# VHH binders against Endoribonuclease YbeY (ybeY): the designs that were tried, part 3

Target 1, 156 residues: Endoribonuclease YbeY (ybeY), of Chlorobium chlorochromatii (q3are0)
Amino acid sequence: MSLELCNSTRQAIPNKRLLQAIRMVVQGEGYEIATITGVYCGNRMSQRINRDYLNHDYPTDTITFCYSEGKAIEGEFYISLDVIRCNARHFNVTFEEELLRVTIHSALHLTGMNDYLPEERVAMQAKEDYYLQLLKTQKSISPQKSTDNAIFSCNS

## First folded at step 18 (VHH; from m1 with D50E G56D T59K)

Design p5
Fold by ESMFold2, last read:
Structure p5 (fold): chain B 156 residues (1-156), chain A 125 residues (1-125)
Amino acid sequence: as target 1 above (156 residues)
Amino acid sequence: QVQLQESGGGLVQPGGSLRLSCAASGFTFSNYRMSWVRQAPGKGLEVVSEISGSGDSTKYADSVKGRFTISRDNAKNTLYLQMNSLKPEDTAVYYCARVYIIYWGNTYKVHMDVRGPGTQVTVSS
């Protein structure tokens, strides 16, 4: 069983909150973690992955690889912090809130949730809102637990 | 040690039928989405059909819908493709593949993880 977050940038991210969010989504949707790797990166890596796997040459907020369909999740995701920063400004939300939302979005995909059809997009957004609110509830119970900034690098 | 081995290919007349089998080993078969892909002479790979790990959801290329049926027997770790009403354009090497889904934006693609060595299907009079 492993859940690993890697930050290939110098931008600080709330590691504890991100791990908490992923675990809440997986457990809340009735799944277990076999292996999940989350990579927080810049536009350069996001663009490279989009080019290599998806045949387009621009970055996206997240790319999620959902390897298995069983109860024990195998997968990984790549989130561009550059895109998150731009989107947070556009949506008039904090960087942390947008990052948590996109992380939750990626975790929901890992549980097999789609967002291709319009009704699927609505359902996805509703789940994102639900888990964001649930995360606020746990933050209220342990208010000083999630403010630590930790930076580490990864090679993938 | 993931292994996929196709069988059941051969030469068949137009309008005929074949059943392809794929024996899977080295992984928990029922946990993975599977696909049949084919490569006609001088062309790229075309996804023919795919089936969910449970077998409850299937998809088909428009060119084979109504003629081909994908199925799986999770107790026997075997994937099948029943091919009816075969046409010369169905001539190809057919590959059994383990696949996974990549999501980005509001879209996705099915990516081929592992494939077998393939089996030749030739439809000719």
Scores: ipSAE 0.687, ipTM 0.832, lowest interface PAE 0.8, mean pLDDT 88
Fold by OpenDDE, fold request of step 21:
Structure p5 (fold): chain B 156 residues (1-156), chain A 125 residues (1-125)
Amino acid sequence: as target 1 above (156 residues)
Amino acid sequence: QVQLQESGGGLVQPGGSLRLSCAASGFTFSNYRMSWVRQAPGKGLEVVSEISGSGDSTKYADSVKGRFTISRDNAKNTLYLQMNSLKPEDTAVYYCARVYIIYWGNTYKVHMDVRGPGTQVTVSS
């Protein structure tokens, strides 16, 4: 059982909060983590993954690989920090908030949640809002766990 | 090591039936969506049927709907395909495959990462 985050960029990210967000979503939705790898990368890697797996030759905010459908989550996701920054500016929110939102989004996908249909999108957005708010509340009332997995640098 | 092994193929007359089995090992079988795919001579891979990890959800290609039934026994790590009312057009190598979902934007795609060596199904008079 492992949750690991990898940052292939030079950009700083809120490691502990990201880990907390993923755990919170997985647990909140009634699942457990078997193996989850989150990769935070730049546009180049995002575009490569998007091209190779989806035949889309452009970067995107997140690509989530959901391997399992059972209670124990197996999966990985790739989030472009470059796209996150762009989106943050566009939506007039902080980089951190957008990053957490998209991370929560990916975690929700790992639980098997879809957002293809309009009503599903609404539901998923509501979940994103809920967990984002919950995360903010937890930050204010309790310290981060000391035994969190460390984020590490990875090859781009 | 993840392994899939199909069995149960053979020669059958039109209108006949076959039951394929797939033995899975090397992973938590019940966690994964599984599928049967087939490749007919001169054609590409076609998804025949899919089943969720729990077995609660199934999907079928239009070409086999009403004739084929996918099922699984998670306790035995085995996937099944009951094929009834077989037609010559069903002649193909049938593969058991493990599948996963890729999410991007507001869409998703089903992808296969592992499949067995296949079993030959021949429907001929």
Scores: ipSAE 0.687, ipTM 0.885, lowest interface PAE 0.4, mean pLDDT 92
Fold by ESMFold2, fold request of step 21:
Structure p5 (fold): chain B 156 residues (1-156), chain A 125 residues (1-125)
Amino acid sequence: as target 1 above (156 residues)
Amino acid sequence: QVQLQESGGGLVQPGGSLRLSCAASGFTFSNYRMSWVRQAPGKGLEVVSEISGSGDSTKYADSVKGRFTISRDNAKNTLYLQMNSLKPEDTAVYYCARVYIIYWGNTYKVHMDVRGPGTQVTVSS
């Protein structure tokens, strides 16, 4: 079991809440963690990944690699904090709220949830809202030390 | 060490059938989505079919729907492609592939991770 967050920027992020969000989504959807790596980065890395894997040359809020299927998740995601900041302003929400929403969105993809069809998009948004609200009602819970010890900064 | 090895190709008359097999080793087979891809002479790769890790979900190219059936035996770490009602345009090298999904912007793609050396299928009268 390995859940690891990596921050390649100098921007502070709410590590404990992000870990909590990922764990709640994975377990709430009936899955287990084999390996999950969450990378929080800037537009340059996001743009490079989009170019290398997705054949377009612009950053996106998140890119999620779902390596495996079944109950034990193997995967990773890359979230651009620059895009999150811009989107938070556009949606008139806090940076932290937008970051948590996009992290939950990525975790839901890791559980196999799609959002390609209109009804799938509605269901995805409803799940995002559900887990965001659940985080609000579970503030200050005691984190698992093994998962908290997996946090480190990203270095090239 | 991840290995994929196809077998079961050969020569067959139009309207005939073949069953391809792919032996997988070096990874937990049941945890991975698998695919058959083919390359006809002078053409690029075409995704023929995909199957989920559990075997519960399958997809097919329009050109093979109703004629080909993908399946897997997770106890034997083996992927299959049953090919019926074969046509000359099915002539190709067929590859077994391990794949995974990349999601972004309400879109996704299936990315080919590992591919075997392939097996030749020739449909000719």
Scores: ipSAE 0.733, ipTM 0.842, lowest interface PAE 0.7, mean pLDDT 89
Fold by ESMFold2, look of step 18:
Structure p5 (fold): chain B 156 residues (1-156), chain A 125 residues (1-125)
Amino acid sequence: as target 1 above (156 residues)
Amino acid sequence: QVQLQESGGGLVQPGGSLRLSCAASGFTFSNYRMSWVRQAPGKGLEVVSEISGSGDSTKYADSVKGRFTISRDNAKNTLYLQMNSLKPEDTAVYYCARVYIIYWGNTYKVHMDVRGPGTQVTVSS
């Protein structure tokens, strides 16, 4: 079991809150973690992944690879901090708020939640709001219960 | 290592039937979405059918709907494709594939992770 975050940029991110958010979503939706890797990167990496897998050359806020469909989640996500910064300005929210929301969004996809249909998008946002609020009201759900790695810089 | 091995291909008359099997090993089979894809001579890959890890959700290409049935036996780590009412245009190498979902924006795609070596199906008079 592992949950690992990697920040390949010089932009500071709220490491502990991001880890807590992911654990809360996974456990709150009734899943367990086998392996989750979260990569926080810039537009170049996001664009490269979009080009290689998705047939477009522009960056997106997050790209989520959901490898498994079982109770124990195996997956990865890649979040462009450049897109998060732009979106935070557009939505008139803080960088941290937007980053937490998109991280929760990625974790919800890892639990199998879709957002293709309009009603699915509304349900996704409602879940995002729920977990954001839950994170604000709880300092911890327990002492450390899973293998967890410190945030580290990535190069590639 | 992930291993996928197809079997059950062969030569069959138009209107005939075949059942393909795919033996899977090296991973927890029931945790993964699976697919059958085919490649006609000189053509690209075409997704024929997909099935969820549990087996409760299936999807078919329009060209095979009503004729082909995908299924899985998670206790035996085996994926199946029952092919009925075969047509000459079904002639292809059929591959068993493990797949996963990539989400971005408000959309998604199914990506082929690994496939077997394939089994030849030839539908000919």
Scores: ipSAE 0.743, ipTM 0.841, lowest interface PAE 0.6, mean pLDDT 88
Fold by ESMFold2, last read:
Structure p5 (fold): chain B 156 residues (1-156), chain A 125 residues (1-125)
Amino acid sequence: as target 1 above (156 residues)
Amino acid sequence: QVQLQESGGGLVQPGGSLRLSCAASGFTFSNYRMSWVRQAPGKGLEVVSEISGSGDSTKYADSVKGRFTISRDNAKNTLYLQMNSLKPEDTAVYYCARVYIIYWGNTYKVHMDVRGPGTQVTVSS
């Protein structure tokens, strides 16, 4: 099993909470982690990946590579913190809330959930809300809080 | 090392049938989505069919629907393409490919990861 997060920016991010979110989604959807690499980056890297793989020249909030379809997930995601910051302002939510939502969104895609059709979008949003609430509930529980440390490797 | 090897191509008359096989090795076959892709003379690549890792979900190009059937045997690490009612337009090199999904926004694409060397199918009198 390998779960690695890399931050290629100067923006601080909540490492422990992000790892917790990914593990909760994967476990909650009935999957296991073989290899997941999460890259938190800026618009320049996001734009480059969009150009190289997706034939467009603009950044997106997340790009998720879902390599496998079995119970043991193999995949990667790239999240632009610049897009997250802008979207958090637009939606009137905190940077951390938006970042957790998009991270959960990426993890849900890694479990094979689509969001192309309108009903799929509704289901995706409902799952995002569910896991965000679950994270808040676990954080507020004491003395039952997790003591796990985040594992980070930076690819830059 | 991931390896894909196609077989079963050949010369067949219009209206005939042919079954392609693809032997896979070097990866856990059942965990990956697979595809058949073809290249007709002087043309670009066309995705013919796709099948999920479990084998329960399939997709076909409009040009082959009702005539071709993709299947897989995960115990034998083998992908198949049953081609019936063959037409001269089906003449191509057929490739077995491992694919994966890239998601962004509210959309996705299927990206070709690895393909085999291909097998020639010729439909002619």
Scores: ipSAE 0.755, ipTM 0.843, lowest interface PAE 0.6, mean pLDDT 89
Fold by ESMFold2, fold request of step 21:
Structure p5 (fold): chain B 156 residues (1-156), chain A 125 residues (1-125)
Amino acid sequence: as target 1 above (156 residues)
Amino acid sequence: QVQLQESGGGLVQPGGSLRLSCAASGFTFSNYRMSWVRQAPGKGLEVVSEISGSGDSTKYADSVKGRFTISRDNAKNTLYLQMNSLKPEDTAVYYCARVYIIYWGNTYKVHMDVRGPGTQVTVSS
């Protein structure tokens, strides 16, 4: 079993939560890990991979290489933190929430889940929401003391 | 170490049938998506069909739909292509290929990892 994360940027990422998210998705969908490599990078690397493999010259939030279709997953993914930052602002969510969602999305692809058809996209989003909520439950095992309990929204 | 070996090609009349086989070794066959690709004289490679590792999902190029059937026998590590109603434009070298999927932006691409040496299919009177 090998699950490795690599961050080629100066942006801090929540390594422990990202590893947990990947393991939860793989195990929750009934799979095992043979080898998974997750690369967190910037737009320059994402753009190069898109150009070299996908014949287009712009970055994407994630590119997922699903090498196997057996129960033991072999694969890798590349996530642009620059795209994550922009999308988090656009969707009015935190950087960490968007990063976890895209990481979960990549892991779901590694389990063979598609999102090409409209109904597949709905199913994918439902699974993303499910695993995000499950991670929030795990995060809150030891509540932090808070002096501000009100919910605030960012401007649209 | 990964090896793919095609067989079953030959000369056949228009309207005839052929069955291609591909023997696989050096990897756990049932874990991998497979494809048949072809190269007509003077042309590039064209994907004609693909099949999931389990055999439950198949896809075909429009030019062969209804005439060709891809299948696999995971117990025998063998991929098949049944070709019916053959036309002169089906003349090509047919390759067995191991493939994998790249996902991005709500779409995907099937990428060819390894292919065999190919088998010639000639459809001529």
Scores: ipSAE 0.715, ipTM 0.827, lowest interface PAE 0.7, mean pLDDT 88

Design p5
Fold by ESMFold2, fold request of step 21:
Structure p5 (fold): chain B 156 residues (1-156), chain A 125 residues (1-125)
Amino acid sequence: as target 1 above (156 residues)
Amino acid sequence: QVQLQESGGGLVQPGGSLRLSCAASGFTFSNYRMSWVRQAPGKGLEVVSEISGSGDSTKYADSVKGRFTISRDNAKNTLYLQMNSLKPEDTAVYYCARVYIIYWGNTYKVHMDVRGPGTQVTVSS
């Protein structure tokens, strides 16, 4: 199996969180990774791919190549960080939040989920929200013992 | 080294039948969506039919609905096209193709990844 991220830009991206998000989606949907390549690029590459494969000449936030339909996913995605920055400002969210959402969206497509019909769009959005929340809960914070807080309170 | 090899083409009378086969190797056949495409003389490529990796979902061009049936045998790594009620307009080179899906925005398309060398089907008296 391989999961690789490639960043062709100077913009820093949260590699560890992006990898975690992709693995979480793939496993959570009942799939496994054979090969996934995630390319984080600029508008020039996104526009070229749109022109060459999709018959239009403008960039998009993500383009996802879903090569396989089996349990072991083979695929690639290309995310324009320029579009992510613009959309993050438009939606009034952080760059990282928008990037994680679009990465999860691409991973969901790799599992075969569509979003063409209105009900499909609702289901996609719900899955995006679900995995974003799960990603947040994967941060482990050691619980404070009640004795730690009691010691603090007892110092009066 | 993905390999696709069509067979079963030939000369047939109008109203006749043919069954095309495509032997696949070099990849896990059941993981991939497959298609039959054809090219009539002087025409571009036309997608005739598509079938999901599992074989549970099929799709046909309007020009062949009710006459052609796509199927696959994942145990034998073989794709089939049963062609009934053949017409002169069905004369073409038929290609077996492995396809995949590209998603962008809220849409998608099916893209031809690789195809075989093709088999000639000629419908004539």
Scores: ipSAE 0.708, ipTM 0.821, lowest interface PAE 0.7, mean pLDDT 88
Fold by OpenDDE, fold request of step 21:
Structure p5 (fold): chain B 156 residues (1-156), chain A 125 residues (1-125)
Amino acid sequence: as target 1 above (156 residues)
Amino acid sequence: QVQLQESGGGLVQPGGSLRLSCAASGFTFSNYRMSWVRQAPGKGLEVVSEISGSGDSTKYADSVKGRFTISRDNAKNTLYLQMNSLKPEDTAVYYCARVYIIYWGNTYKVHMDVRGPGTQVTVSS
C-alpha cells in the first residue's frame, strides 16, 4: 500500500500539503489507501492522457482513474499544473489553493464520490470546501502507512 | 503490450459446469477491475460478472447470479469464472476484459479497453 506523488514539470508544488490533503480526504471519507499515484504534469501530458483514454484532444485540470470498488482505494490522477495556474488566475485564487482544491477533488472521486448531477456537484463542492478549510487549520497529518512515499521526479 | 487470453471453454450438456481462466499480462493486474463479458449469437455484448482489483467486491448479471462465480488470483495474474448449472442460453463467446472508471470535468467514463480473443462456450444436449 502506497501513496506516491510525481511531478514531471519544473514547477514547484507543495508536496507535503498535497500528500496531507489526499490522506485527509481518504481517511475522512472512511477509506484507506491501497495504491494511489498522483501525477502532476504539464498540458502536453494532460492532453495526451485525455486523448488516449477519453478521445479528447485538449488538456484538462484533472483526470482521475478509479480502479477499486472497496474501502481500499486504488487509483491514479493526472493534474495539469498549466491548467491549474490558468484557473487560479481566472478564479482569483492562489496557485496553491487551486492545486489543493483540484487534488482534493480527485481524491474525492477516488472514494467513489460523484458529481454527475447538479445536486451531486453541489455536494462535492461542499466537501472540497470542507477539506480545504480543514487542511488550512491543521498543521500536519502523520502518515497512515510507512509505505507512503513521494516521488518528486517523473521520467515521462 | 497489454494482453488478455481466455481459456477453458468447450461443449457441455445442460446442467454441466465449466471453469474459464483469463491470463493477463502487460499491466499491473491487481490494480484493475476485471470483467467477464459474453456475446451470444445474434445478440450484443453482455456483462456477465465484475470483480474489483483486490477481489473484495463482485457483481453478477441477474441471468447468472447464483450459478456463476468470478474470482481472481493476483499473484498469478489470472481471472476465473466458475460456471455451474449451465443452460443453453449461456452459449456464447466469453471474454475477459479490463475495467476502470475515468473521471473528468464533472463526467465519467467506464472503460473496458482490453479484451482477449475469447473462448467459446456451447451448452447443448
Scores: ipSAE 0.670, ipTM 0.875, lowest interface PAE 0.4, mean pLDDT 92
Fold by OpenDDE, look of step 19:
Structure p5 (fold): chain B 156 residues (1-156), chain A 125 residues (1-125)
Amino acid sequence: as target 1 above (156 residues)
Amino acid sequence: QVQLQESGGGLVQPGGSLRLSCAASGFTFSNYRMSWVRQAPGKGLEVVSEISGSGDSTKYADSVKGRFTISRDNAKNTLYLQMNSLKPEDTAVYYCARVYIIYWGNTYKVHMDVRGPGTQVTVSS
């Protein structure tokens, strides 16, 4: 069992809070972590992945790969910090808040939550809001598993 | 090593039935969504059916809906495809595949990472 976050950029991110957010969502939704890798990257990497896997030649806020269908979550996600920054400005929220929201969003996808239909999107947004608020009220970090790794630099 | 092996293909007359099996090894079978895909001569890969890890959720292509049934036995690490009312247009190589979902925006894509060597299904008079 491992949760690993990788930052391929020079931008600082709230590592501990991101880890906490992922753990809160996974646990809150009734799942467990088998292997999760979160990659925080720039537009170049995001666009490359989007192109190679989805045939979309543009960067996006997040791409989530959900490998598992069971209770033990296996997956990875790629979040563009550049897109996050842009979105934060557009939505008039802080970079950190938008980053946490999108991270929570990705984690929710890893639990199998969908947002295909308008009503599903509303439900997912409500979950995002819930976990964001929960994260704000909690000052302590969830216990880490011995096999969990914190933030490391990506070899991109 | 992740391995998939299909069996049960063959020659059948229109209106006939076949049951395909796929033996899986090298991974926690119950933890993964599985799919049957097929490739007809001169055509690309077509997703025939999907089933969730638990088996509680299934999907079918419109072309096979009502005729094919996907199922799995997680205790035996085996995926099945019951094919009834077979048609000539069902002629193809059938593959079992391990699949995962890619989410982006408000959409998703099902992707295959591993598939077997395939089994030939021929429907002809």
Scores: ipSAE 0.694, ipTM 0.881, lowest interface PAE 0.4, mean pLDDT 92
Fold by OpenDDE, fold request of step 21:
Structure p5 (fold): chain B 156 residues (1-156), chain A 125 residues (1-125)
Amino acid sequence: as target 1 above (156 residues)
Amino acid sequence: QVQLQESGGGLVQPGGSLRLSCAASGFTFSNYRMSWVRQAPGKGLEVVSEISGSGDSTKYADSVKGRFTISRDNAKNTLYLQMNSLKPEDTAVYYCARVYIIYWGNTYKVHMDVRGPGTQVTVSS
């Protein structure tokens, strides 16, 4: 199994908490990690991905690629820290909280959870709240395999 | 390396049947949604059918509902398409494809990242 996070920006992010959030969601939803790559980037990269894959030429908070439907999750997501920052201000929450929420959101998508219907959105938001609260109550992070703790910088 | 290879195509008369197979390799087959797509002469790609990794969920294009059946054998890494009551309009190259989903905002898009070389299906009297 491999869980890797990439930060293509110069902005510091709570790496351990993000990893914990992803693991918590995956495990909590009854899944396992096969391969997950999370990319935290700026608007430029977000917009590029959005354009290339979705024909949307603008940045967005997160784009999640869900490859698998089984219990072993394969996927990747791209989160724009610039959009997160803007959203945090807009919603009057901390940058970290918004970042964690959106990360949790992406992780939930990786488990196959949908939010395209209004009732599904409500349900997903409830789960986001649940995991966010759960994360806040965590006092320690259990060590994982070396490959699951990898945070790296990327220029892409 | 991810590979897909279709087989089972051929020439058949209207009303006839064919069974297509797709051999998958290079990835955890059971983990992925699979699809059959086809391209008829002068037309674009059309999604014919989809099946979830577990096989518990299937989808069909309206044009093939009731006639085609998608299935899979995860132990054999093989995808199938049973085609009954074939029509001339079903003439096309049929491709096996691996499917994934992209989520953004409150919506999603289905994508295919890998296809085989295809197998020709010709329905003619």
Scores: ipSAE 0.671, ipTM 0.878, lowest interface PAE 0.4, mean pLDDT 92
Fold by OpenDDE, last read:
Structure p5 (fold): chain B 156 residues (1-156), chain A 125 residues (1-125)
Amino acid sequence: as target 1 above (156 residues)
Amino acid sequence: QVQLQESGGGLVQPGGSLRLSCAASGFTFSNYRMSWVRQAPGKGLEVVSEISGSGDSTKYADSVKGRFTISRDNAKNTLYLQMNSLKPEDTAVYYCARVYIIYWGNTYKVHMDVRGPGTQVTVSS
């Protein structure tokens, strides 16, 4: 049982808040963490993953691998900080806010939530808004479990 | 170490039946969607059937609907495929596979990450 985040870039990210966001979503949706790995990377890595697994030779904001169907979540996701930065500018929000939103989005996918249909997208967006707001109102970070690891450098 | 091992294949006459089994180890079996896939001579890999982790949801290829039944025993870490009314065109190597979902944007893709070595099914008179 572990929650691990890694950053393959030189850009600093709010690791504690990201961990909190993931835990909050997983718990809020009635699940538990078995093994989750979040990888924050640049466009190069994102594009490579997208190419190798989806046959899309371009970077994207997030790719989420959802392995489990039970209550114990097993999965991993890859978020491009470059795309996040671009999106933040486009949507006129801070980098951190966009990063947290997309992280929450990925966590929601790990719980089995999808956004295939327009109505599902609306529902998922509402969840994103809810958890993002909840995260903002929390003044203290939940204690990190001993099985959770801090952010470390990712291997390419 | 994640492992899958198929068994139960063999030679049968048209109209006959076989029951395939897949023994899983090295992971929490009940937590994963599983599938049966097959590869006939000279053809690509075909998804035959799929079952959710809990077993509550199943899917079948049109070519096997009404004839094949996928099931699982999570207590035994075993996946099954009951094949009835077998046809010569069902001749193939059958594999069990662990399945997962990849999400990107507002789309998704079903993927397989682990398969067994396969078991040969031959339907011939």
Scores: ipSAE 0.681, ipTM 0.882, lowest interface PAE 0.4, mean pLDDT 92
Fold by ESMFold2, last read:
Structure p5 (fold): chain B 156 residues (1-156), chain A 125 residues (1-125)
Amino acid sequence: as target 1 above (156 residues)
Amino acid sequence: QVQLQESGGGLVQPGGSLRLSCAASGFTFSNYRMSWVRQAPGKGLEVVSEISGSGDSTKYADSVKGRFTISRDNAKNTLYLQMNSLKPEDTAVYYCARVYIIYWGNTYKVHMDVRGPGTQVTVSS
């Protein structure tokens, strides 16, 4: 069993809450962890991965590699913190809320949940909302933050 | 070391049948989605069929639906392709592949992780 998070940026992230979110999704969907690696990165790395694997040259909020099927999950995901900050501003939510939502989204994909069809997208969003609310009912662990509520501009 | 080895190719007359096998080793076979892909002379790779790790979910290219059947025996670590009603356009090298799913932007692709050396199928009078 291995669950690891890697932050390749200088931006602080709430590691403990992110780990809690992943475990909650995996357990809640009836799965177990064999190996999950979560990489939190910038636009340059996200763009490189998109170019190398997905044949397009722009960053995305997350890229999720679902290596295995069955009860024991093997996989990894890459989340661009630059895209998260842009999207958080666009949706008028905090950086942490958007980051937790996208992390939950990636974990749901690792459990085999799709979001390609419109009905699937609605179901995915409902699960994201469910796990975000469930996470709020956990006993709070103070976030490791020093620069909360930074204001960012999206490039057009 | 992950290894995939196809067998069962050969020369078959139009309307005939062949059964391809793929022996897998070096990984937990039942944990992985598998695929058959083919390459006809002078053409690119075409995904023929896919099957889930459990074997309960299958997909087929339109060109082979109703004629080809993918299956797997997880106890023997073997993937199969039953090919019936063969046509000259089925002539190709057939590859066994281990695949996984990559998700991004509310879409996904099936990525070929490992493939075998292939087996030749020739359909000719």
Scores: ipSAE 0.729, ipTM 0.827, lowest interface PAE 0.7, mean pLDDT 88

